# VH-VL binders against Non-structural maintenance of chromosomes element 1 (nse1): the designs that were tried, part 22

Target 1, 232 residues: Non-structural maintenance of chromosomes element 1 (nse1), of Schizosaccharomyces pombe (q53ek2)
Amino acid sequence: MEKERQDGLSDKHKFILQYIMCRTAGVDNEQVRELVQEQYGETATVEDVINELNNSLHNFDFKIKRVQDQLDGRLTLHFQNLSGDPVSQMATPYPPVQIELMRKIIEWIMKCDDYQYSLTTLQIQKLSRKEMGLAPSVIESHLHTFERDGWLRQREGIWTFTNHALAELDAYLHNEYESNLYECNACREIVIAGYVCDCGYCLHVYCCKHLAHVNCINCNTPWANATVIGRW
Key: E = the ipSAE of ESMFold2; O = the ipSAE of OpenDDE; V2 = 0.75 times the mean of E and O plus 0.25 times the DockQ between their complexes.

## First folded at step 6 (VH-VL; framework fv_ciduvectamig_arm2)

Design t06 (from s02 with heavy chain A107D; at its last look DockQ between E and O 0.46; V2 from the best seeds 0.00; counts 0 for: pae E 6.2 > 2)
Fold by OpenDDE, look of step 6:
Order: structure tokens, then C-alpha cells, then sequence
Structure t06 (fold): chain C 232 residues (1-232), chain A 126 residues (1-126), chain B 110 residues (1-110)
């Protein structure tokens, strides 16, 4: 690895950092791996580079976090601002009304019934109209913005958090919605797609699959009998 | 590059507390993508995992059953280090102690030790 | 928890392939695919060779491979070299959120 400049980062490190920062919704770990290898050779690891970056970024209340997809285990890297309220940080790109709407959507997702951690377009429209007086067309526009910017994803009209959103909102969700969230017993991350056994043992979909258990490891109850968390 | 530097006494009397420190560089003790472990090695018992500490929006600790009643692994965020305390030591606790990182960057299932300290031989003797 | 079972020693000639076994229970090796292997030279800390049974970290030679069947994991070293002479340790994450190690295997290259 190239000698660190006085600022603690080489030009190559800065390049990699910029590459990650420019992808606001996150970047595939494999893409970064390829980039790292291209810059430093085959012996270089993403872990080493990211650790070095984080060492420098820590002083500025930033970090790069790697997130594992709750369904398929895909790894993505995310640039994170650790200072302040992540939702408030959205004030820079979004008007106040959009920030408020995002806060409401977060609340609705976290407090939705049956631990679905998702909302339909219609639900969002109805709630937004009721609580904020927003027209359906306006809501649709905002939802598209949130989707574009990597905060929300929709599948067949069902909306939920992206991996990027989960990464950014982790502390916020724990602080504001502690009683409404599940944690994975394997990785301790928030679960919006997974299973919870009657005994309380909870796993992400991917975690459950990866552990290759047919039964709950805590009580031996078949996972087939577990409660499904989320819509997926 | 992540480096772990161990420090602490190498001689402990029976019934006293064994205390070791592991200073972290190149990573943070509060990194929510990794965990920090203590492992010891002896000729008679081989490698033995003792416990770990890690941060996931809050601090967690896991301990081996064999030492659970006597062990404490604590993070120190101010100094970016973590410590081992083992109470009521006996000659059986004589071993080479290692601190280690037991996870890569935010990999939920990287349950292996990728970085190790230099090791500290601790002898329990009167 | 009891240590995983490894052979105390194995030997091979340069160029040969050897296999080291690691046998546990349904609560560790058989329960998860979280088996890792470590190489340890004298007066050195262990170095990870494999994680999750068969995955190689960056910088680890392709001569090292791993597999698992039931409660037994295996490390295979192909094209044995003099530098491979070391102690090898297996480890497994457990259903109790702990780690367990094997007793270690001394590999001698003849």
C-alpha cells in the first residue's frame, strides 16, 4: 500500500472513498473489491482499505459500513454520517415537507401491524392525506424521490426500507422504536425480513438460511411454524 | 491495517485477578461490524476461546461457559481498547493469552478471527 | 464445551495432499457452517486459512481447501510444501454464541 500522506490517506484511498461516496444508495462489495485490487494489486483487501479509511473518517464523524442483505446476504458498502439525527440530515436535499413525510413513513413502517415493516402505496397515500393533507400525486412524487435516493424500495406497490436506509437509520430506529423492532440473534442487526420463533428467537431470512437449520436453534421448533417478519 | 497490541502483567498470584489490555489500531472498539475476543493457549488445553465484546447499537458480551463466572471483557472507547479480567485465578489459568478480532467489516457471519495480538504469557504462581 | 477432535499429528511428503479432520457435535460443526481453520507456526499467533468451512481469505493459497460432512470438517492441503509444517487448528461457532477450538494437529513435512 502507498505511503499515507500527511492527512493519513493516499490518493488511491481517496479515490476509493470518493467512489463509495458518490454512490449514495450503497455500492456492491464486489465492485469495491475489484477497484481495490486494481489500485493495490491482488493481495489488497477491501477490509484493509476500509479500515484505513474509517480510521481517518472517524475524526470527522463519518464511516463506511458494510451491510448484509437480509434476504440474499449480498454485501454493500455505505458511506455514513454519524453526526446528529440521520433524518434531520436529509434537510439538505429535501424540503421540510419531504422530511416530515419521511419521518411519518418511518413511523408507519415501524408501527405497522403484524410486524410487516412495510406499507402499500395506498396505505401511504391514505395516511399522508389524513395526517399531512398531501395529494396522491404529490405523495407519489415524493415516494419516487425516496426510492431514487435509496431510502425506500418498492415491490409491487409495497414499500420498505433499503439496506442503505437501515444502515443510516440504525441508531435512530433503536432510539425511537425500540419496542417495535426485532434484532437478529445471530448478527444483532435489525430484522425487517426474517422469522421469529414462539420462543422469541429471531433470525433474518438469510441468517436462517445460512445457518441451514430446519428448526429453531433455541427451542428446536421448526422454522416452518415461526412467525414471518416482513413482506418478502 | 488493523493491529492489536497487548499489555499487562505476566505473573499473577493464585486467587488474584488476571488483567490484560488490548489496544486497537486501524479499527474502532465500537465498530458495529466486528467483535473483540480473548483466546488463550496452553499445551494441555490447546486454544480456548474465553469471551468477546462488541457493539451493535448497544454493547454485548459473550463468555465461554468454563470461565463465565470469573470473566469480564470490557470495552474502553476513550482509549480504543478492550480488557480482560479473570478473577480467582489458579495455576490452570496459566496460558498464552491472545486478543483477537473475530469478524470482518459488517459481515454477519464471518465468525472467525482475522487479526491477533502478539500474545501474552501469563503465569499463575505463588 | 468440549474441544473439537483433531488428529494429534499428520505427516506428508512434499507435493502430496494431506487431510486434517475436525469432529464436533450438532451444536457446533454440525450445527453451523461456521468452521474456520488456522495455521500456527512456532512462536506465532494463529493465522486464518479458511472460514465458513471452505472460504479463503485474501492472501491464502489455493492449496488450502475445506469441506464438511455431518459433524466433521476437513482441511485439505494439496501440493504440500516445507513451509506448511505447522500446527493447524479448527474452530467452530456454537449454537450458544460461543467458539470452540480443536485440540490442534501438528503437520510434519517429511
Amino acid sequence: as target 1 above (232 residues)
Amino acid sequence: QVQLQQSGPRLVRPSQTLSLTCAISGDSVSDDSVAWSWIRQSPSRGLEWLGRTYYRSKWYDDYAVSVKSRITVNPDTSRNQFTLQLNSVTPEDTALYYCARDQGIADAFLYYFDYWGQGTLVTVSS
Amino acid sequence: QSALTQPASVSGSPGQSITISCTGTSSDVGGYNFVSWYQQHPDKAPKVLLYEVSNRPSGVSSRFSGSKSGNTASLTISGLQAEDQADYHCSSYTTSSTYVFGGGTKLTVL
Scores: ipSAE 0.243, ipTM 0.727, lowest interface PAE 2.6, mean pLDDT 90
Fold by ESMFold2, look of step 6:
Structure t06 (fold): chain C 232 residues (1-232), chain A 126 residues (1-126), chain B 110 residues (1-110)
Amino acid sequence: as target 1 above (232 residues)
Amino acid sequence: QVQLQQSGPRLVRPSQTLSLTCAISGDSVSDDSVAWSWIRQSPSRGLEWLGRTYYRSKWYDDYAVSVKSRITVNPDTSRNQFTLQLNSVTPEDTALYYCARDQGIADAFLYYFDYWGQGTLVTVSS
Amino acid sequence: QSALTQPASVSGSPGQSITISCTGTSSDVGGYNFVSWYQQHPDKAPKVLLYEVSNRPSGVSSRFSGSKSGNTASLTISGLQAEDQADYHCSSYTTSSTYVFGGGTKLTVL
């Protein structure tokens, strides 16, 4: 009797996949590289293992996405769901009012003034009262839940997306907020921490530093004069 | 193992359109960690990058200035391939054409070609 | 023509080390660390040897090494072997968001 193929992945591949899946906020690419070399030998590459995993995952509308931090360039791997409404997928454990609030916070971040792509706690409270009638204590509770679950982050009361949220929301943001988003001209990822030149050429903070440009490649204006995107 | 298999005509008349196809196995044309490039080689010019297509939540293209007005690189997700279209060819377009996987779309800024097709020699002559 | 300058040919005896140069400008080799090197045997497609100046992909011998100084990148092949006889190409990403290649260097192993 000929045994059928069960899942298309080796036990070592399944171990790597489970390692990444258990770390829903993302896992450092170098940690996964160490695991790959431990499991497969010093010459094994994380890129090949991730490619093989993604070939299997595609059939189920899942993938592992590599995300570069916009400030320091640190690479993390994120298990993501490609199916359905990304906001509903992110907020599946939440009641409908919390899902609606998440959708509104996304809108408010994407449409905020002065290229900030972030909001203070007070701004969120004011907007949620104006547009949803929610009390400030309710908002504080929901914000801390979103922070705990890895969807939003804050520093000094200024809230924005995590790298995990950006990965999950990528298609949604492109579809719903095309006119409000900036994309990095070097890596084509959404920019919430970076620079935009008057000519429209845009780079992440890290991409600008890494490319070592003093002037915009498109119009030759100094990056020192560019509009800052985000609060970082 | 990633493999690129090229196909297309070897002889094209001047003013016609050169069309080449690169079929991908072991990866997806929509893999958002890589790009897909066309490069040609001739004795007088050596290797010359022509352009690329890649997926980052939507499709993007980059083209060399020298051919920008005549070139199109198209993905085909249903057949897992990408194509080169070069319009209004002249004898100067005679070359050995390669497709290649381009690591230059990546968060790490690697900018090299790790897998190449077998090459297609295209002659433009009347 | 080629934007990066390589010698047309170099030669060496088995066991020697040889170096192939690749000279560009501040808009490519000098301004970035995005230099790569390719080996091409007759009737074969190029194969990447180095990227980011000096990094070797998996499966490339440690006999191949790279460096850069100013606008010139260098590929060094140590312990030269008969199988190293091939054409060698350098490439760089540019500030115009394109790729440029050198004219190629024919390595002859004596």
Scores: ipSAE 0.162, ipTM 0.671, lowest interface PAE 6.2, mean pLDDT 86
ESMFold2 (binder alone), look of step 6: mean pLDDT 91; pTM 0.939

## First folded at step 7 (VH-VL; framework fv_ciduvectamig_arm2)

Design u01 (at its last look DockQ between E and O 0.49; V2 from the best seeds 0.00; counts 0 for: pae E 7.3 > 2)
Fold by ESMFold2, look of step 7:
Structure u01 (fold): chain C 232 residues (1-232), chain A 124 residues (1-124), chain B 110 residues (1-110)
Amino acid sequence: as target 1 above (232 residues)
Amino acid sequence: QVQLQQSGPRLVRPSQTLSLTCAISGDSVSDDSVAWSWIRQSPSRGLEWLGRTYYRSKWYDDYAVSVKSRITVNPDTSRNQFTLQLNSVTPEDTALYYCARDQGIAFLYYFDYWGQGTLVTVSS
Amino acid sequence: QSALTQPASVSGSPGQSITISCTGTSSDVGGYNFVSWYQQHPDKAPKVLLYEVSNRPSGVSSRFSGSKSGNTASLTISGLQAEDQADYHCSSYTTSSTYVFGGGTKLTVL
C-alpha cells in the first residue's frame, strides 16, 4: 500500500521528480511516461504527474518545463530553478572568458541577419577574433564543450541553441532581445526553426506541419511563400 | 490548494463597463507555467472564452475576436489577482462569468480550476 | 465560424455506454490534439474530465474516455450512472491562440 500524501508528495512522485532533476539537460517525455506507467500503472499519464509536481514546486521557485522540439514536436522535460541569472547558472563550470563567449554567441545568434538564428563555425570564429581576440582553434575547442554540455547544437557546422538552452534562456532572451525575437502564434514559444509570413504571423516547423491550411490564417499569404526562420 | 474567488457587481447598465475580479490563492498570477482566463456562459451561446493574460518573460494577452475591441484582462501581482474589464456592454453580455486557471502554457490546453461564477445582468 | 458542434441532448439507461460528439475544423479539433471535456452539474462550475483528447486528470473515473477521428472528438461514458446526468462541454485550443467551446450536451440518465 502506498504511503498517504500527508507530506504533499507521494514517494512515487518524489522518485519521478528525482529522475527528472538528475538529467539537467532534459529528459525525453517518453522515458518519463514509461517510468510513470511502471510506478502508477498503464493508464497513468505523465501530464497529470508533472502538473501535480509543479503544484508542489511553485512555492520554492522551481518548476518542470515541458519543451516541444520545433522540427518534430518531440517533448522533453526540464527541471528549472527560476531564481538567479540563467546565463551564469548555465556557465558555472566555465572560466570567465568562456562565459563571455557564451554571452556573445547568444547575442550573435539573436542579432544575425536574414532570420537565420544560427551561425556557421566560420562566422563564430571571425566574430570572436574581431570582438574578443580569440584564435580559431580555441573557438573550436569551446564549441565542442558547449555541444558536449548541451547548450549548442550543430549540423554541418551550423550552430544554434538546443531545446535545453532555449528553456533555460527563455526569460533572458525575452528581456534582452525582445526586438529580435519571434514567437509561435500556436504555442507562444520562441521560434528559431519555423516560418513567418509577411504579416508577422509565425509558426514553428512542427506547429505549421499540423495546419491543414495552405495560407496564413491572419493575412491569407500562402505558407509556401513564407520566410523560413532558421537553418534546418 | 489552488482556489479562485470572484467578486464584482451583478448589475450593469447598458453602455457602461463591466468589471470583475478574481483573487488567487495557492498559486501566483505571475506563474509562468499557466495562464488566467475569463469565460462566460449564457443559454443562447453556452460557454464562451473571452480572453486571458499570462506571464512568459513578459505579459501577454489573448482575446476572443467577438470582444477584442472592448475587453481588457489585467494582472495585479501586488494583490495576486486578475481582472476583467468589458466596455460598452449590451444586454447580449448578460451571462454567468467565470475565471479559470488555463493550462495552455504547459501544452495542456484545459482549465483545471474555476471560480465560483458571477451572474452579471445588463439591463436598464 | 469556429464554434464546435455538439448534439443538444443525449440519453441513456444506467449501465449503458453513451458517446457525445464534438465536431470542429482543421484549425482546432482536426489540426491539434488540444481537445478537453467538462462536466457541469446544475449551479456548479464546470469540472474537467479529459484533456489532450483522452487524458484523465487524477480523480476522474476511468468510465470516461475520449478519442478523435479527423475533425470529430468523442467523449464516451461507460457504465452510465445517475450522477452522470449533467451538461457536457467540449473545448479546443486554436491556431489563433484562442479557445472555442461546443454548444454543450445535456445528458439525461433514464
Scores: ipSAE 0.036, ipTM 0.595, lowest interface PAE 7.3, mean pLDDT 85
Fold by OpenDDE, look of step 7:
Structure u01 (fold): chain C 232 residues (1-232), chain A 124 residues (1-124), chain B 110 residues (1-110)
Amino acid sequence: as target 1 above (232 residues)
Amino acid sequence: QVQLQQSGPRLVRPSQTLSLTCAISGDSVSDDSVAWSWIRQSPSRGLEWLGRTYYRSKWYDDYAVSVKSRITVNPDTSRNQFTLQLNSVTPEDTALYYCARDQGIAFLYYFDYWGQGTLVTVSS
Amino acid sequence: QSALTQPASVSGSPGQSITISCTGTSSDVGGYNFVSWYQQHPDKAPKVLLYEVSNRPSGVSSRFSGSKSGNTASLTISGLQAEDQADYHCSSYTTSSTYVFGGGTKLTVL
């Protein structure tokens, strides 16, 4: 695409990398596509650029990770630090109390009843007050911070992980909450929005749609009878 | 750039184990965005996917039904490579074997980088 | 997990357009839009032409296009050139988290 510098990345690649890095909540794949095309022309692909970036980044324990939205399949790109514990890495931008609150919220989400993988503001407030002694106003402030920074999203007072959070916390969630998580049989990613059949077969909402099947491909039970994972 | 370099014996006796290694450069065997596959090619059967290994916070393996009982694909993070073991080989396992990177499991599902290929002959 | 069905051979003259079909089942071609096409020249490894039915990687000519209907995917090569003479393979991800390939198609440019 372009002549590489001695460090293995062209200026244009570095520019694209910077673009992705500056957007901590992730970048829509389409936006990056437009940028790539602007920089390299219509024949350039996001995949090629990302691959080349990752070829360099892996030496520094960084990666651009692609995440597929569990509902609509939209792709986002995320700059990821592969070194250390993602939650611990939050210590840089957040005070200890916020880090602890985030850990608790993660726990509460992952251990949430009925496969909801979500919490209401009231639930968070109650739990936080009980376990951390935090006032509701303080909790609300922190939640807004987490939302602003792309870790949590809320809809009508219901909170859950963003795609960014899932990307960053993937290893952490597997390590800490293996018994509380579902994986998609199709793509092997964590499921917080999907279906689980009685037979145990689990799919993201999007993956289920992609299969274009009315019934579970494992046991032929209608998906309509499956347990819904998440609130969406 | 990503490169895959294959190595291993090119002659295997019947009933023995076929073993091949694919060394990875320019990427990590534990890259959670890709998978690492073995594919073989013969005039009679064309291209045949055999299996893959990949890391998604834990290691996964998928194998073709045709060889599932005999195949093992193992990653080696220390050497940044992955291996193929095919047990109890017969002349039918004679083929050109490729290692390949499966680009973007869950996203793209195609093979973008291939090894140079290794012709393995099963003969007494 | 039987191989996808491709014609054994196709031929065309320079400048013509040819189509190669790849027929599978609802568990592969019909199940997902994860069909890929590969070009293979003699003594070389396959090279990806298309992924997800119709997407071209960088460096692949716009003469190559893909489509899918039901359980059948198609590769179309327009403006056939001598260099296009090669074997072409289709592949599909399956609902069983495996891959399946077609039998391959030999393209001869007359």
Scores: ipSAE 0.306, ipTM 0.760, lowest interface PAE 2.2, mean pLDDT 90
ESMFold2 (binder alone), look of step 7: mean pLDDT 93; pTM 0.949

Design u02 (at its last look DockQ between E and O 0.50; V2 from the best seeds 0.00; counts 0 for: pae E 5.1 > 2)
Fold by OpenDDE, look of step 8:
Structure u02 (fold): chain C 232 residues (1-232), chain A 125 residues (1-125), chain B 110 residues (1-110)
Amino acid sequence: as target 1 above (232 residues)
Amino acid sequence: QVQLQQSGPRLVRPSQTLSLTCAISGDSVSDDSVAWSWIRQSPSRGLEWLGRTYYRSKWYDDYAVSVKSRITVNPDTSRNQFTLQLNSVTPEDTALYYCARDQGIAAFLYYFDYWGQGTLVTVSS
Amino acid sequence: QSALTQPASVSGSPGQSITISCTGTSSDVGGYNFVSWYQQHPDKAPKVLLYEVSNRPSGVSSRFSGSKSGNTASLTISGLQAEDQADYHCSSYTTSSTYVFGGGTKLTVL
């Protein structure tokens, strides 16, 4: 690879870092791979470049985190600021009312019944009206903002966390909602799309498919009998 | 670059506790994308994974069955290091001990990419 | 947990191709595609050659390749060179969230 500058990063590494940083909702690993290969040739790997970047970034409380999609295993890279509360950090771009709404939405998702870890537009509107006195049109506007900025995604009016949100809120969710979350026994990440066996063994949809799609590794019960986590 | 520097006593008496430290540079012991392992090597048993510690919004430990009852792997965030404690040692615990980083940037990368220099620990009366 | 089974030693002449086998069980090699191979020269720490059966980290020669069938993984070294003389170790992640290593194979280049 190119010689490191005095600050520990080459110009090419800085370029790659900037590329990742500019994409606040995360960037596809494949796009970064293409960029790395363009910069360093076909023998260079994303993992090596990311490791080298992180070796420098950790001194400044930054990190590039790779996130795997819970359904299809798609990899994305996310630039993270580790110096503060991610929810509090949202106060910079968002007015207080939106921050409060986001906090409540997080709570409602995490405390949702029947392992759904998702909410319908109507549910959010009802709850927001009740607890915050917000009009439906205002809620729609805020939801659009959260979707645009990569915090929430909706499919057919059902809202849940994006991969970016999960990455950013990981520590927050563990700290605030430990009793309400499941962890994947394979990768130890939070599960909002997966299966939980009666024995308590839990896997992401993708992890289940990849590792043991027939029976639970822990008790050998078929996954077909497992409880589904999330709406997907 | 990531560097692992090992330290600790090289001679331990039977029934005592083997203690080693692995100092990390170029990475954090709390990095949620990797894990930190201890591995030992002997002519009779080859390479043997002993255990690991890692942070995923909370600390986790995994240990090999062979040493589970005697082993503790602890992180030290203040010093950016992690330690090995192996209790009630016998001559069978004589080995070259390595600390290593488990590469885990991606969810399914389970291999060791960085290793310490190794520490020969002899258990003898 | 039992070690994976490797041949104690293999040998080959320069330019030849050799294969090292690593046999486990359905709980390790046969359970996952998380087999890795390491090269170890005298008085050095092991160096990763392959991960996930056949993937090469950057800097590893294309002469090293890997495969798996059933409970047996294989490392193939093509175009054998003098510098390839070393110990080779296989490893596998297990269904119990642990690692297991093989007994190691000494490769001699004749």
Scores: ipSAE 0.358, ipTM 0.776, lowest interface PAE 2.2, mean pLDDT 90
Fold by ESMFold2, look of step 8:
Structure u02 (fold): chain C 232 residues (1-232), chain A 125 residues (1-125), chain B 110 residues (1-110)
Amino acid sequence: as target 1 above (232 residues)
Amino acid sequence: QVQLQQSGPRLVRPSQTLSLTCAISGDSVSDDSVAWSWIRQSPSRGLEWLGRTYYRSKWYDDYAVSVKSRITVNPDTSRNQFTLQLNSVTPEDTALYYCARDQGIAAFLYYFDYWGQGTLVTVSS
Amino acid sequence: QSALTQPASVSGSPGQSITISCTGTSSDVGGYNFVSWYQQHPDKAPKVLLYEVSNRPSGVSSRFSGSKSGNTASLTISGLQAEDQADYHCSSYTTSSTYVFGGGTKLTVL
């Protein structure tokens, strides 16, 4: 019963789109798969529906990106605005000082020493005081807001990008931080949780577990000896 | 639905360049969830994967070792197609050539879900 | 010569089960679970039956099943039907970011 209603999309396609759009931090691929199968039948695939949505969304500088978690491989779907400055778009509801803080946190994460691609709360507080004059209580408030809105995540006070932020910032990070950036040789996505071999070959944690042998395919050095990227 | 339509010459002389085109409908060549492959088939060797191109914030390609020095796979976003160029062909390159959508990279689903109709290319002096 | 080894032919009667083997190395079938299987009728392009050893894409009958042990993957077709008469190809992704195929198996339904 799928019929074109407007913009080349059926009411069922629009329902799926709205489901994804309402979940700005991303939505589990399997939840969307269940919804697609309920709306279109058992033989329908989420991949086909997302492709059809993206064909329509492209004309308006939007897309739905499927993102693989770097640790466990779980797939999520993220609605994205491709227009404008990605940092300003990301931080649209924030006052200018919070936008500036977000730009600085991005810089500090990308320029971390020792392949950490993450910062402790204390590191953020110290850098914010040094470079912006902000008090620790102000930083805690801003970090809470960034976490609530799905831009940063933390574990035991160690902060880094969410999968949603990585998807939104992809082009920005490639353009502004190319010399600080690692890409997975298996899936070509940015690595903030993974391994890099001395020869430069790099894999996400999940990609290493599922694609590579015990040794690096480029130089045959054991992955056990590789440099760890990120704190996870 | 996704459909792959092939075109190109069916007879190529030895030492020339084999050039084939695969036009895509129902998907984009720049779809960053898939890759675009060329595969050939001959009675003596069966199916043989040749190479692929794909977009992941920039364009990448991977090529089979057996043809790596002679092959290029190029996307054309304005025409929504991709091409195979195989240089310096010999009679051993006579085969039925397929283009295919590779489900592969981001989801680790490494299989070909849509195939072109095939183009039989003969390399003969 | 193909990179993966399959029997040249197999046969079975309607209603029976048949198994087709695909043997590779530790760099492909043995090292990963990225084995896929394709059915090809005469004058047609291949059609995928299985991926990741045993997963069926949408629209493929549950009569097709797959397994792997060591360097050998297997396709099993249960409840054999006349339309199953075709060529069957195995494929694996490799540690060098390439694909390899088997030589193909002709299935004859008696």
Scores: ipSAE 0.232, ipTM 0.684, lowest interface PAE 5.1, mean pLDDT 86
ESMFold2, look of step 7: ipSAE 0.201; ipTM 0.671
ESMFold2 (binder alone), look of step 7: mean pLDDT 93; pTM 0.948
OpenDDE, look of step 7: ipSAE 0.321; ipTM 0.767
ESMFold2 (binder alone), look of step 8: mean pLDDT 93; pTM 0.948

